# Ledger of designs, part 20: miniprotein binders against Putative cysteine synthase

Target 1, 336 residues: Putative cysteine synthase, of Sinorhizobium fredii (p55708)
Amino acid sequence: MLHTTVTQLIGQTPVMSIDVPGRNATLVLKIEKNNPGGSMKDRMARSMVIAALQDGRLPPGGTIVESSSGNTGTGLALAALEFGLRFIAVVDHHAAPDKIRMMRALGAEIRYVEGDFREDEVAVVERQRLAAQLGAQLPGALFMNQSDNPANPEGYTGLVDELVAQLPDGIDAFVGCVGTGGSMTGISQRLKRNNPAVRTIAVEPAGSIVFGKPGHPYYQSGTGTPAGDEVGKVLDYGCIDEGVQVTDTQAFETARYIARRKGLLVGGSTGGAIYKALEFIGAGKLTGTVVTTVADGGEKYLGTIFDEEWMAKRRLLDPAIAAQLDGWLFGKARAA
Short names: E, the ipSAE of ESMFold2; O, the ipSAE of OpenDDE; V2, 0.75 times the mean of E and O plus 0.25 times the DockQ between their complexes.

## First folded at step 9 (miniprotein)

Design u8 (from u2 with M15R E108W K115E; at its last look DockQ between E and O 0.07; V2 from the best seeds 0.00; counts 0 for: pae O 5.0 > 1.5, SAP 72.965 > 70, placed apart)
Fold by ESMFold2, look of step 9:
Parts: structure tokens; sequence; C-alpha cells
Structure u8 (fold): chain B 336 residues (1-336), chain A 116 residues (1-116)
């Protein structure tokens, strides 16, 4: 189809299967890194902006505001540019410089909270407070409020429509990452409406508090809820059959493995979801068609996850992970 | 029920399924050709599909049918300005302000368009 706008390029992403020899299961990857902004967040960003314009909360020519230094910010910048809006991204000085440059390249205005915050509860709270303040005080502005915005999860229902069409034999399980809860909720609710027996597994970083485990620092970005922050109100625990944790080492070594063995550069959170999906398949806990998303691409992580020195300095390298993956994907016949 | 059709259209809009949303809205217009809310939403679908001239025409119709909704005036002016017709946009905003002299949004948009 010949498209005339960039937002028409959102969605309709391909699927790719990875055979898991000796198991009654197929791992299917929904390639959401192919969205024009580079991640699945393009879907929810478009959804939130359309909702606000449609119901009049946001006037034409207005300003959207959000606390994000990651994929949501990129998606909102794209949507704002396409629909003739201004976008203010509220960030802290911990934000990755390349992600800031990407948002600026798409026309976003960057507003920094004051202070030298790390990824702790204080910085997140201050970002959200400033975003809400700007949305309320600037004329013609609106805080998107992704963590409490019903249009966030709703933006992912089209992803499920695509999956159903692409996988006519059915979907037996979904393994997805949990950040604000938007994608996990939107995808899981729609899948269970279609098939109540579908298994839904939510993956969070070890150290994230989404499922009640003790909080501690982690390097995975764009996923989880750190200690001191609140779990997003959009998250519907009722549509999640099991919540599990994945370590940074498991997630990042898996991302590196998939790049080297399958030629697919995936982000860190995707590595975590793939690791847990394969672990569950290998243990016989999941069978049939098991879907996970490639939420974003590994190109954003070349200076971190795919940098040997960066990984080594943080003690994240573990050859045992590759050995586990070899066992799951190639059996025991693969020799050195 | 028109309300049910609007809810269906809204869900399709959030999925980016603009053709499906339009189909539901056109069912409302078949039964009530001058339904202002349906015309408003149809105009928005045209905008999101990149059919800007059709969006403008539909907002003009929405104002003709129901001149009491400030949002229709805001959209029409914005679209006229965006398509290189700033004097027409200004006339729409000035006419809107004659009808709604207390509208902070019309005043705001008039000032914002001067800045650009």
Amino acid sequence: as target 1 above (336 residues)
Amino acid sequence: SPEELFRQAYRYLLRGRFDEALKRLEEVVKENPDHPRALYNIALVHFWQGNTEKSIETFERAIEVDPSNVLYWLWLAFLLYRTGRPEEARKVLEEGLQRFPESERLKWLLERLKEE
C-alpha cells in the first residue's frame, strides 16, 4: 500500500518464528522495532494523541506534555509532528543523550527537572509532577499521563488484531514486558477476550516492584517499576496469569545471543522476554504458539548491551546464559 | 443507537482503523445527515487520513449545522492556517469570537497563529 503520512506506517509489523527443537512449541516474535519511531510505543502514542484531540481536551495546534526520555517520548514526538502539535518532553539528567537527540530531531522541546537524580523514586516523581504542572498551567497544553491513560493500553489492540490474522492457527501464550502496564494490559485483555485460555506471562526486571518483589537497581530500560515509584494505574493484574523476573544478565546476554545467532538486533527488555519465554518452553510450562514482542531494536544499545567493556565493568557477562540458550535452541549436539 | 456507533468508531480510531471508524460514523449520518457530532468526527477522520481539504469542507458543514460548538471553529481555523490560508483562518477566528467573545481557546489560537 502507498502511504502518504508517517503515522500510517505504524503497525502492520511482521512476525518471525524461532523453532525450539524437541518441544511442542513455537516462539513467535512480533517485530515492533519496525515501527517508524523504532518501537511499539508508536501505537500508544498515536492512540493517546488521537483520544485527546477527538474529545477536545487538547485543542488543535496545542501542546502535549509527557514525562519520558525513552520510546514513549519518541512516539509522542512523531505523533505531535504529524498532527501539528508541540511536544514538551520532561526528562532528568540521567536520560541517555542519544534518546534526547532523537526527540529533538523530531521537534520535541526538552525540559529538565532540577537536581542530580539517578534512577530513583525522587527523579521519577519530580518528572511526573512537572509534566502535570505544565499540562495544567500552559494554555492549550495537556499532560498525556501515560501511566493513567486508558488510550495507552487501547493503542495496542490493533497489534492483537494483526497477530490473530498472522497466526490463524491460534495463540496459546503471550510473554510480554511490563513498564507502565499499557502494552501488557492492552494485549493481554484483547487476547483473553479472543481466547480465555491463553496464558499471559508478564516479565519485569529483577529489582522491579510490579509483582511485589523487593526493589533494587537494574540496568534494563523502558520496563519495570523501580522502588519508590507507583505501578501504573493502567496495569490490569487480572489479565496476567503469572509475573516473573528476569535479571539484567539474562536479558542482555540473550539480546547479544539473538543478534549473533539470528541476525536480529533486539533491545534489552526483549532479550528478557525471549529468555523467559524459552525458559518456560524448555521447562514444559508453555506449549503451542508462544508470542513475544520485539519492543525496540538493539541499535539503541550498541554503546551498552552490545559493548563488551560496558558489560564487563558491570559484571553482566555470563557464558552460562549462552550455554542455556544453545541447549534450548540447538539441543546438546552443538559442540564448541 | 448513535451513541453505540460513536463508541465503536472511537475504538477504531484508537487502533488506527480509520476506514472502520468512518463506516460507523457514516451510518449515523445516513439516519441524521445533519448530526453535528458525526460531522465533527468524520472531519477528524479525514484529517488523520491526510485528506485535509475534505476535512475542511466537513468542518464548514459542521459549523453550518451547529455554530454553537467552539471546537469546530478552532479546527477549521487551524486547518486553514496549516494549508497556507492564514487570512481565511483569521476570518474564521474573528467570526468565532463575535459569537463566543469569552472563549479563551479562540483568543489563544488567534494569538498562537500570529506567532507563527
Scores: ipSAE 0.767, ipTM 0.923, lowest interface PAE 1.0, mean pLDDT 90
Fold by OpenDDE base, look of step 9:
Structure u8 (fold): chain B 336 residues (1-336), chain A 116 residues (1-116)
Amino acid sequence: as target 1 above (336 residues)
Amino acid sequence: SPEELFRQAYRYLLRGRFDEALKRLEEVVKENPDHPRALYNIALVHFWQGNTEKSIETFERAIEVDPSNVLYWLWLAFLLYRTGRPEEARKVLEEGLQRFPESERLKWLLERLKEE
């Protein structure tokens, strides 16, 4: 079918398998970076907008408002174009310039949180406040509030339907990242509905508070719940068999490794999910078809995760991670 | 200049200061009656303030000034429907579709109105 709008390019993403030698397991990557916005967030963004339009909460020609670090904002910008809406992205001074540039290129209006924030202070609360304020004050505006929006997890049902069709022999496990909780919930609930025996592993950054561990700063973006923030209401703990943490070093070194060894540029959160999936397979805790999503692409992190100087300055480099990955994927540590 | 006034008005809109925005937008329209963006924003302010009839009238005027903007047709139809005037809304959508036959949004709204 010849597509006529960019949003028609959302979904139907390919899968790629990675064999794990010596184990009765295959790691399958759902390549969600291939969505037109470059992330799986395109799915939930469109879902939230459609739900709002259908419910009459968003009028024709209305304005959608959201606090976003980039991926959700990009997805919402695409949805806004499809439905003839305005989009205001609320950002802080920590927002990656390239993500802001992408949203602007797609017609988003950018609003910065004003105030003397410390460089280390996460302005997440203020961003949410400002977004809510704008949603309440602007004519025809709606704050999307992705962390508490039931249309967020609903946006991933199509992803599961695709996976089921692509993997006719079945899915034995899903390893996913937890940010707002939308993707983890939406995917896990549907998988378990089809097969209650499916194992679901939720991965958060070390320093995230989703699973009750003490909060501390971390560099992984677009995933986890930082200290002082609230866990998204969309997260369903009942569909998660195990919650685990991955360090920034594990996540980023894995992303770097996958690029060098497999030629696939993956984001940091994806690196973390892959690391944990392989760790579980290596330990014999997961067998069969293990699925994870490539949530976004490494193209967005060329100046950070894939920049050696950036990594070194922050003491995030660890050659031992590459050796561990070699052990899992090739059965022997490659002699560096 | 009318453009500077419009920019000021828009800043007020973003801050929820609708009275100040309206004052400046009305000045823009006075100086440039064919300024379609000014009429559009005036119509939005009226809608938000609960002055739906004034909003409808303003969108009708906006369509007269610039019939090529599909948003005006969508809003007009929407407002007519919300005020219990579905037949008029249907007429607006049908006329809109004659002008914009590829508008999926207009089609969607029209189909929804036919089901009710």
Scores: ipSAE 0.024, ipTM 0.288, lowest interface PAE 5.0, mean pLDDT 89
ESMFold2 (binder alone), look of step 9: mean pLDDT 83; pTM 0.782

## First folded at step 10 (miniprotein)

Design w1 (at its last look DockQ between E and O 0.70; V2 from the best seeds 0.00; counts 0 for: SAP 70.686 > 70)
Fold by ESMFold2, look of step 12:
Structure w1 (fold): chain B 336 residues (1-336), chain A 116 residues (1-116)
Amino acid sequence: as target 1 above (336 residues)
Amino acid sequence: SPEELFRQAYRYLLRGRFDEALKRLEEVVKENPDHPRALYNIALVYFWQGNTEKSIETFERAIEVDPSNVLYWLWLAWLLYRTGRPEEARKVLEEALQRFPESERLKELLERLKEE
């Protein structure tokens, strides 16, 4: 189809299968890095902006505000550009310079929170306060508030419609990352409406507090809820059959493994989801068609995950992970 | 029913399925061609599809049917300005301000257009 706008390029992303010989399973990757902003967040960003314009909360030519230096910010910048809005991205000084440059290239205005923060500190609470303040105080402005915005999960229901059409033999499980809860909720609720028997597994970084584990720092970006922040109101725990944690080492070594073995550059959170999907398949806990998303691409992590010095300095390299993945991917199913 | 069609259209809008949303909204106007809420949403869908001229025409019809909704006037004026018709945009805003003299959104848009 011949599209005329960039937001029309969102969605209709391909799938790629990885058969798991001897395990009675196929791992299916939904390639959300192919969205025009480089991530699945394009879907929810468009949804949130459309909802606000449609119901009049946001006037034509108005201003959207959000606390994000990552994929949500890029998606909102795209939507704002297309729909004739200003976008103010509230960030802290830990934001990756390339992610800031991408938002600026798409016309976003950047606002930094005030104050000095340690290298190991993320000012999530202060960023959210400033974003809410700007949305309330600037005329014609609105804080999108992705973690509490029902248009966030709703933006992902089209992803499920695509999967159902692409996988007519059915979907037995979904393994997805959980951050705000938007994609996990939107995808899982829709899948269970189609098939109540589908298994839904939510993956968070070790150190994330989504499932009640103790908080500590982690390097995975775009996923999890760090200590000091609140779990998003959009998260529906009722549609999640199991919550699990994945370490940075497991996630990042898996991303590196997939790049070397399959030629697919995936982001760190995707590496974590793939790791857990293969672990569950290898243990015989999941069979049939197991879906996960390639939420963003590894191209954004060339200076971190795919940089040997960066990984080594943080003691994240572990050659045993590749051997473990080989065992799960190519080994025979264990007897029950 | 019209309410069911509006719910279906809204869900399609959030998925970016503008053609499907438009189809449901057109069913509403088939039964009631003067339905201002349907005309408003059709105008928005045209805007999101990049069909700005149709969007303008449809907002004009929505205002003709129901001139009491300030949001229709805001959209019309803003779209006229975006398409290089600033004199028409100002005329629409001046007319709207006669009806809504206390609308801060209309005043703010008029000030913004004066600077540009």
Scores: ipSAE 0.764, ipTM 0.923, lowest interface PAE 1.2, mean pLDDT 91
Fold by OpenDDE base, look of step 10:
Structure w1 (fold): chain B 336 residues (1-336), chain A 116 residues (1-116)
Amino acid sequence: as target 1 above (336 residues)
Amino acid sequence: SPEELFRQAYRYLLRGRFDEALKRLEEVVKENPDHPRALYNIALVYFWQGNTEKSIETFERAIEVDPSNVLYWLWLAWLLYRTGRPEEARKVLEEALQRFPESERLKELLERLKEE
């Protein structure tokens, strides 16, 4: 099919399998970094905009406003461009410069929150407040509020339909990251509707509060709920069988490992999901076809996760993680 | 049922499955030619598919069915404007403002057209 708009390129992403020797399990990666915005957020962004237009909550030629660290904003920028809308991305001073540049290149307007925040402090609350304010004050504007928007999880239904078609022998488990909760909810609910026996594992950063653990700072971006913030209302705990935590070191070293060993550049949150998936498989807790999403690509993290000096300065390097991964993927003989 | 078909169409829209949505919406309109929400969604799908002329025609039809919905007038005017037909857009807005004199959005769009 010939596409005429960029948003038509969303979806139909490929899958790649990783064999786990000595286990009755295969890890399948859904390559969502191949969406035109470079992440799975393109799906939910389009969904939210379409829903708003369909419901009449967003007028023609209106303005969409959202708080975003980058992936959602990029997706919204693409949707805005297609539907003739303006998009205002509300960001903080800690936003990755490349993500901001990407949104600007796509025609997004950038608004910064004001205030003195620590480098390790995410101004999520202030971003949401400002975004809500702009949505209320600007004529024809709508705050998308991805954390409390039912069109967010609904945007991932198509992803599941693709997976079911790509994996005719069935899906036994899904390991996903929890940010707003939209993808975890949307994917898990749909998978379980098709097969109630599907195991769903939700992964959050160590220091995230989604599953009731104490909050502390972490470097993983675009995932988890930091201390002081609220868990996304779109998150359905009822469709999650188990919530687990992954450390920054585990996540980032895994991303680095996948690049070196498999030639696939994956983001940090994806690294964490892969690590936990392999850990569960290695422990015999998951069997069969285990699916995880490559939520975004490592290309966005070349100066951080994939920069040895950046990692070393933050004491995030641990060669033991690579050894563990070798053990899971190549057996103990190669890990020695 | 037409209502179930409409709900199904909506779900397909959220997933970007425009062809499947359109198929179901067309069935709704076949059973109920004066179903205003179905026509509205059909018009949106045509717009999203890049078929602006069919979208305009469908919004015109939607207005004929339900002239009390200001949203249809806004879409029609906006599409005319976006397609380089500003005089027609202005006429639509002026007529709409006679029907909806308190609509701030209509006024805003009309002012935008005057400035350009």
Scores: ipSAE 0.534, ipTM 0.812, lowest interface PAE 1.2, mean pLDDT 92
ESMFold2, look of step 10: ipSAE 0.762; ipTM 0.923
ESMFold2 (binder alone), look of step 10: mean pLDDT 83; pTM 0.785
ESMFold2 (binder alone), alone request of step 11: mean pLDDT 83; pTM 0.789
ESMFold2 (binder alone), look of step 12: mean pLDDT 83; pTM 0.781
OpenDDE base, look of step 12: ipSAE 0.440; ipTM 0.782

Design w2 (at its last look DockQ between E and O 0.03; V2 from the best seeds 0.00; counts 0 for: pae O 8.6 > 1.5, SAP 70.57 > 70, placed apart)
Fold by ESMFold2, look of step 10:
Structure w2 (fold): chain B 336 residues (1-336), chain A 116 residues (1-116)
Amino acid sequence: as target 1 above (336 residues)
Amino acid sequence: SPEELFRQAYRYLLMGRFDEALKRLEEVVKENPDHPRALYNIALVHFWKGNTEKSIETFERAIEVDPSNVLYWLWLAWLLYRTGRPEEARKVLEEALQRFPESERLKYLLERLKEE
């Protein structure tokens, strides 16, 4: 097929597997980093913009606004460029520089929140307030409002259709990250319509408040709901069988492990999802085909997750994680 | 029914399956060639596929069939401007403003074209 737009390149991403034969399981990775904007968020970004243009909330040539320092912003920048819109990305100073540069390369206008923020919780609230303000005040502007936008989860139904076609023998579990709840909701609802018995496990950073745990700072980007923010209204708790937390150390050491063992550079949130998937497999809680997404690539984190000095300064290195992963991947279940 | 075809098309649009969406919309037009909502959505699909000239033609047809929808005029004017036809865009906006004199979106777009 000869495509004439970049948004037509979104989706149809491959899968790869990691067998865990001693645990009667196969971990399947849906490679969403292969989307043109580098992440699964391309799907929801296109969906949200199309919905707003189609129903007239957003005029042609208008302006989209969103609070994003990462992958949603890149996806929206791509969609805005393709559909002839301006895009204002509201960010804070914790944003990864290369993510900002990517949005600028795609024509996004960057707006930094004012103030000296020491933690993500205060900055994220101010980012969302400024984004809503700009959407309300600028002529022809619309705040996408990814956390409350039903087109967010709707953008992921195609991912599940791809998985079903790619894995005709079935899917026993899905382990996914929870940020706004869009991908977790969209994927889990669609999977359960296909098979109500599928296990769905939502992974949030330790310090995220999605499942009611106390909030504290964390380094994982593009995932979780920090203290001071509200859980996204798009999240359907009813389609989630279990919510769990993963530490930054567990997530980032797993990303580093997967790079060395599989040659696949995955992002930090992906490392967390893989860690919890393998932990559940290792504990005998999951068997069969267990799917997770490679939500974005590790190439964006070469200066952080894959920089030993960056990790060491933040006390994130723990060589015991590799030993845990080896035990889960190559060990066998026993009585104890 | 047409409403079911529109719902199917909308789902495909959100997935980025523009050809599948177009197929459903064309079934509506097959039964009613002058269906304004179908023409509107077909024009949008062509725009999203990068078929800008076809999009312009289809918005022109939508206006011909139903000149009462301000969105068709906004899209046509903006597409003409985007493709380097600003005098045609201004004429479309001026005609639209005679029909919709209270439209703030039309006024804003016309003023933007005068300044640029």
Scores: ipSAE 0.739, ipTM 0.912, lowest interface PAE 1.3, mean pLDDT 90
Fold by OpenDDE base, look of step 10:
Structure w2 (fold): chain B 336 residues (1-336), chain A 116 residues (1-116)
Amino acid sequence: as target 1 above (336 residues)
Amino acid sequence: SPEELFRQAYRYLLMGRFDEALKRLEEVVKENPDHPRALYNIALVHFWKGNTEKSIETFERAIEVDPSNVLYWLWLAWLLYRTGRPEEARKVLEEALQRFPESERLKYLLERLKEE
């Protein structure tokens, strides 16, 4: 049967394996960038909308509201199209213009928070507040509140079902990024239900507060909880075996490395997850089939992560990371 | 054409340029007084700008033009309620329920207003 709606293209994403020489481990990438919105967020966005419709919390022809200037907003825009809804994305003046343009291209309405907000965390809180306000005030509107929406993690159950089918020999570990916590929770809970022995590693940016470390600024986008914000309520710490941090340099250099060496454009958060996965494999802490999601694609970061001048200006370049990755993936001796 | 003007107006709405949008929407309505989408968007712009009374008036007009859109009724009732006119809101909901007897949302809102 021919697909007639773009949302029908969500899911059934391919997997790609990367052999780790000298180790009894294989890194498997679930290519979620291949979703029509370009990220794994398409899954949870649709899930949240469906749940709201089914529960009667969102009427037909209603309005969904969310604080998102990124992947979630794109996913929600697609879901809105499927179900004939309006979508209002609440953004701040610091939102990346290209992300806003993408949401607009998909028919999203953009609402900016008013006021002189410093580039810092205050903008996130105000966006959420405004989104909540709009959801409450507009007839037929609903604030999706992805960080506190049980349909968020539920949206990733299908991803796990796909992985199980794609990897009949089993999954030994999952290394995922933690933002709202939805994907980490949804995937980890489901995996552990199938196999309690599955190891789950949650990766946050250095400077994120999810695992109780001190907050500081970081460049990774769409992942972690910055200082002053609240950890997503959807996050289930009980299904996470280890929480670890990855630096911006590690994450971005890994993304750059994967592009150059494997020809796959991955986002920054994915770069971080891959780095940590390989680090754990290299240390012998993870064995067998280790899964990481390619949450979004490097195409969204061509002017940042993949721009040498952008990276250099921010002192994010470190050739030692590439050498380390060569050691893990190709058995090359670390350049001393 | 009115449709081209409407498309332009809608682009401005998506950009948050409400004044520019409103100007063009008003031109659409001038050329096509029965353009329901234009009236709806005008009503929304007024609401977003804090012109609640104008929004109410515009939704009333929108209902006159297209009474088959339940959303207009919901907006009108809600705005009336929020402006301290609960009796009028109730009347609007009752009339809407006559048109849309299967609307659970209308029923819910009406019951909520009775409890207050």
Scores: ipSAE 0.013, ipTM 0.241, lowest interface PAE 8.6, mean pLDDT 90
ESMFold2 (binder alone), look of step 10: mean pLDDT 84; pTM 0.793

Design w3 (at its last look DockQ between E and O 0.60; V2 from the best seeds 0.61)
Fold by ESMFold2, look of step 10:
Structure w3 (fold): chain B 336 residues (1-336), chain A 116 residues (1-116)
Amino acid sequence: as target 1 above (336 residues)
Amino acid sequence: SPEELFRQAYRYLLRGRFDEALKILEEVVKENPDHPRALYNIALVHFWKGNTEKSIETFERAIEVDPSNVLYWLWLAWLLYRTGRPEEARKVLEEGLQRFPESERLKELLERLKEE
């Protein structure tokens, strides 16, 4: 198709499969890193902006506001540029400089929260408060409020339509990451409408509080709900068959493994989803076509997950993970 | 039936399936040519597809059909400005303000165009 705008390039992402020998299962990866902003968040960003323009909450030439220095911020910056809007990204001083530069390259205005925070703290509450304040006080401005915006999960229903067309033999399970809950909810609800028997498994970092486990720090970005933050209101627990945790070591070692063995650079949260999908397949808990998403690319993590010194300093290296993955992908097939 | 068609078109819009949404909306206009909600959404779809001139033409039609909706005036003026027609944009805003003298959004856009 010959498109005339960058937002028309969102979606229609490819799938690739990984056979799991010795098990009656195929792992299918939906390659969402191929979106123009580099992540699946492009879908929800476009959806939230379209909804606000369509219903008049956001005037033409207005301003969108959001608390994000990650994939949501990039997606909103892209949508704002294409739809003639201004975008104010509310960040704190812990935001990675390259993420800020990306948003600026796309025309975003950056607003920092003020205050002294400990180096390991995230000023999430203050960022959210300032974003809400700016949206309410600036003329023609609107806080997108991704965690409580129904256009967020709705923006992912098209991903399911693509999967159904790409996988005509059906989808037996979906294993997805849960951050705000938008993608997990939107994908799972749509899949279950097609087939109520589909298994939906939500993956959060160990230390995330989405499924009621004790909070503690974790390094996975763009996923989970840290202690002290609120679980996204868009999350529909009713469409999730099981919530599970994945450690940073499991997630990051899997991302490194997939890069080395399959030539696909995936982000840390994707490594976690792949790890849990293979674990469930290896245990015989999932069979048939098991889908997960490559939510973003590993290119954003070259200075962290794919940096041996960064991993070693944080005690995240564990060669046993690669051996475990070898067992799931090779060892059982040889026994059959 | 028209309300259900609007809901179907809206779901396509949120998925970025603009051509499918447009076909549904054009069916509504075919059966009711002076349907302002359908014209508004058609104009938006053309804008989102990058068809700015068609969007302008459709907003002009929406104003002709229903001059009482301030959003149509805002969109038309803003699109005229973006296409290098600032005198026409100012005229639309001034005409809109005669009809909606209380509209802060029209006042703010007019002031913004003076500064820019």
Scores: ipSAE 0.703, ipTM 0.903, lowest interface PAE 1.4, mean pLDDT 90
Fold by OpenDDE base, look of step 10:
Structure w3 (fold): chain B 336 residues (1-336), chain A 116 residues (1-116)
Amino acid sequence: as target 1 above (336 residues)
Amino acid sequence: SPEELFRQAYRYLLRGRFDEALKILEEVVKENPDHPRALYNIALVHFWKGNTEKSIETFERAIEVDPSNVLYWLWLAWLLYRTGRPEEARKVLEEGLQRFPESERLKELLERLKEE
């Protein structure tokens, strides 16, 4: 059947397996970058919009408002177009220009928060406040509030159904990133419902506060909860077996490594999840079929993660990470 | 249960499988012709599929079943307006305001139609 709407292009993403030599484990990547918005956020964005329309919380021709620096906003822009809505993305001055351009290209209205923020400080609180204000003040507007929206995790149930169909031998573990917590919750809850023995590992950036560690600045985008922000209410800690942290260097070097060695461009958060998945497999903590989502693509980070100068300037390069990855994936202990 | 059927339909919607969703919703309506929520969702799906005329017709039916739901009036008027039928949209809004004189949403939409 020929697809006639962009909405129909969301989901049914392919999987790619990576064998881990010497271990009874396979890393499976769910390629969510293949969604039309370029990320898994397309799923939850559409879910939230549909729920709002169905519930009558969003009137016909209404305006959806959200705080987003990229993936969620892109997904919401697609949904807005599909369902005849307006979309206002509330951003800060630190938002990546290309992400803003993408949202704008899809018809999103961009609103900037006002204030003096440090380059390393994400004005998340101010963005949320402004988004909430606009949602309340504009006629027919609705603040989507992805961090506190039950339709967020619900949007990932279809992803699990796809995985179950694609992996008939079963899923033994899921390693996911935690931002708002929607994907981690939605996927983990559904997986555990199907098989309570499934192990779930939530990965946050070093410097994120989701699992109670001290906050500090980090470069990973679209993942974690920075200091001063609140953990998303949609996050269900009960479905997470272990919360772990990954450094920017680990995440980005892994993303770079996957591109060079496997020819797949993955985002930074995905790099982190892959690193931790392999670390756990290497340590014998995870066995069997280990699933990680490619949340977005490296194409969005060509001028950052994949730029040598950008990485070097920020002291994010570490060749030891590549050596470690070689050890896990090719069994070659590079003699230091 | 109707609720389970709605959940199933929603899952199809999340996958862009509008035809399958419609099929389920139509079954709900067949079993319960006066189920206003089913008609509402059918109307939405038709709209999302680009079948605007079918959506309009379904909202008209939904209003007949449950004229107390302001949302149906809003959708009907908006769809009429969006399809280049502003006079019909105005008529729907005027009738709606007779029933719901305190509806700010109906008033707002009517004002927008007057400005254009």
Scores: ipSAE 0.525, ipTM 0.808, lowest interface PAE 1.1, mean pLDDT 92
ESMFold2 (binder alone), look of step 10: mean pLDDT 83; pTM 0.783

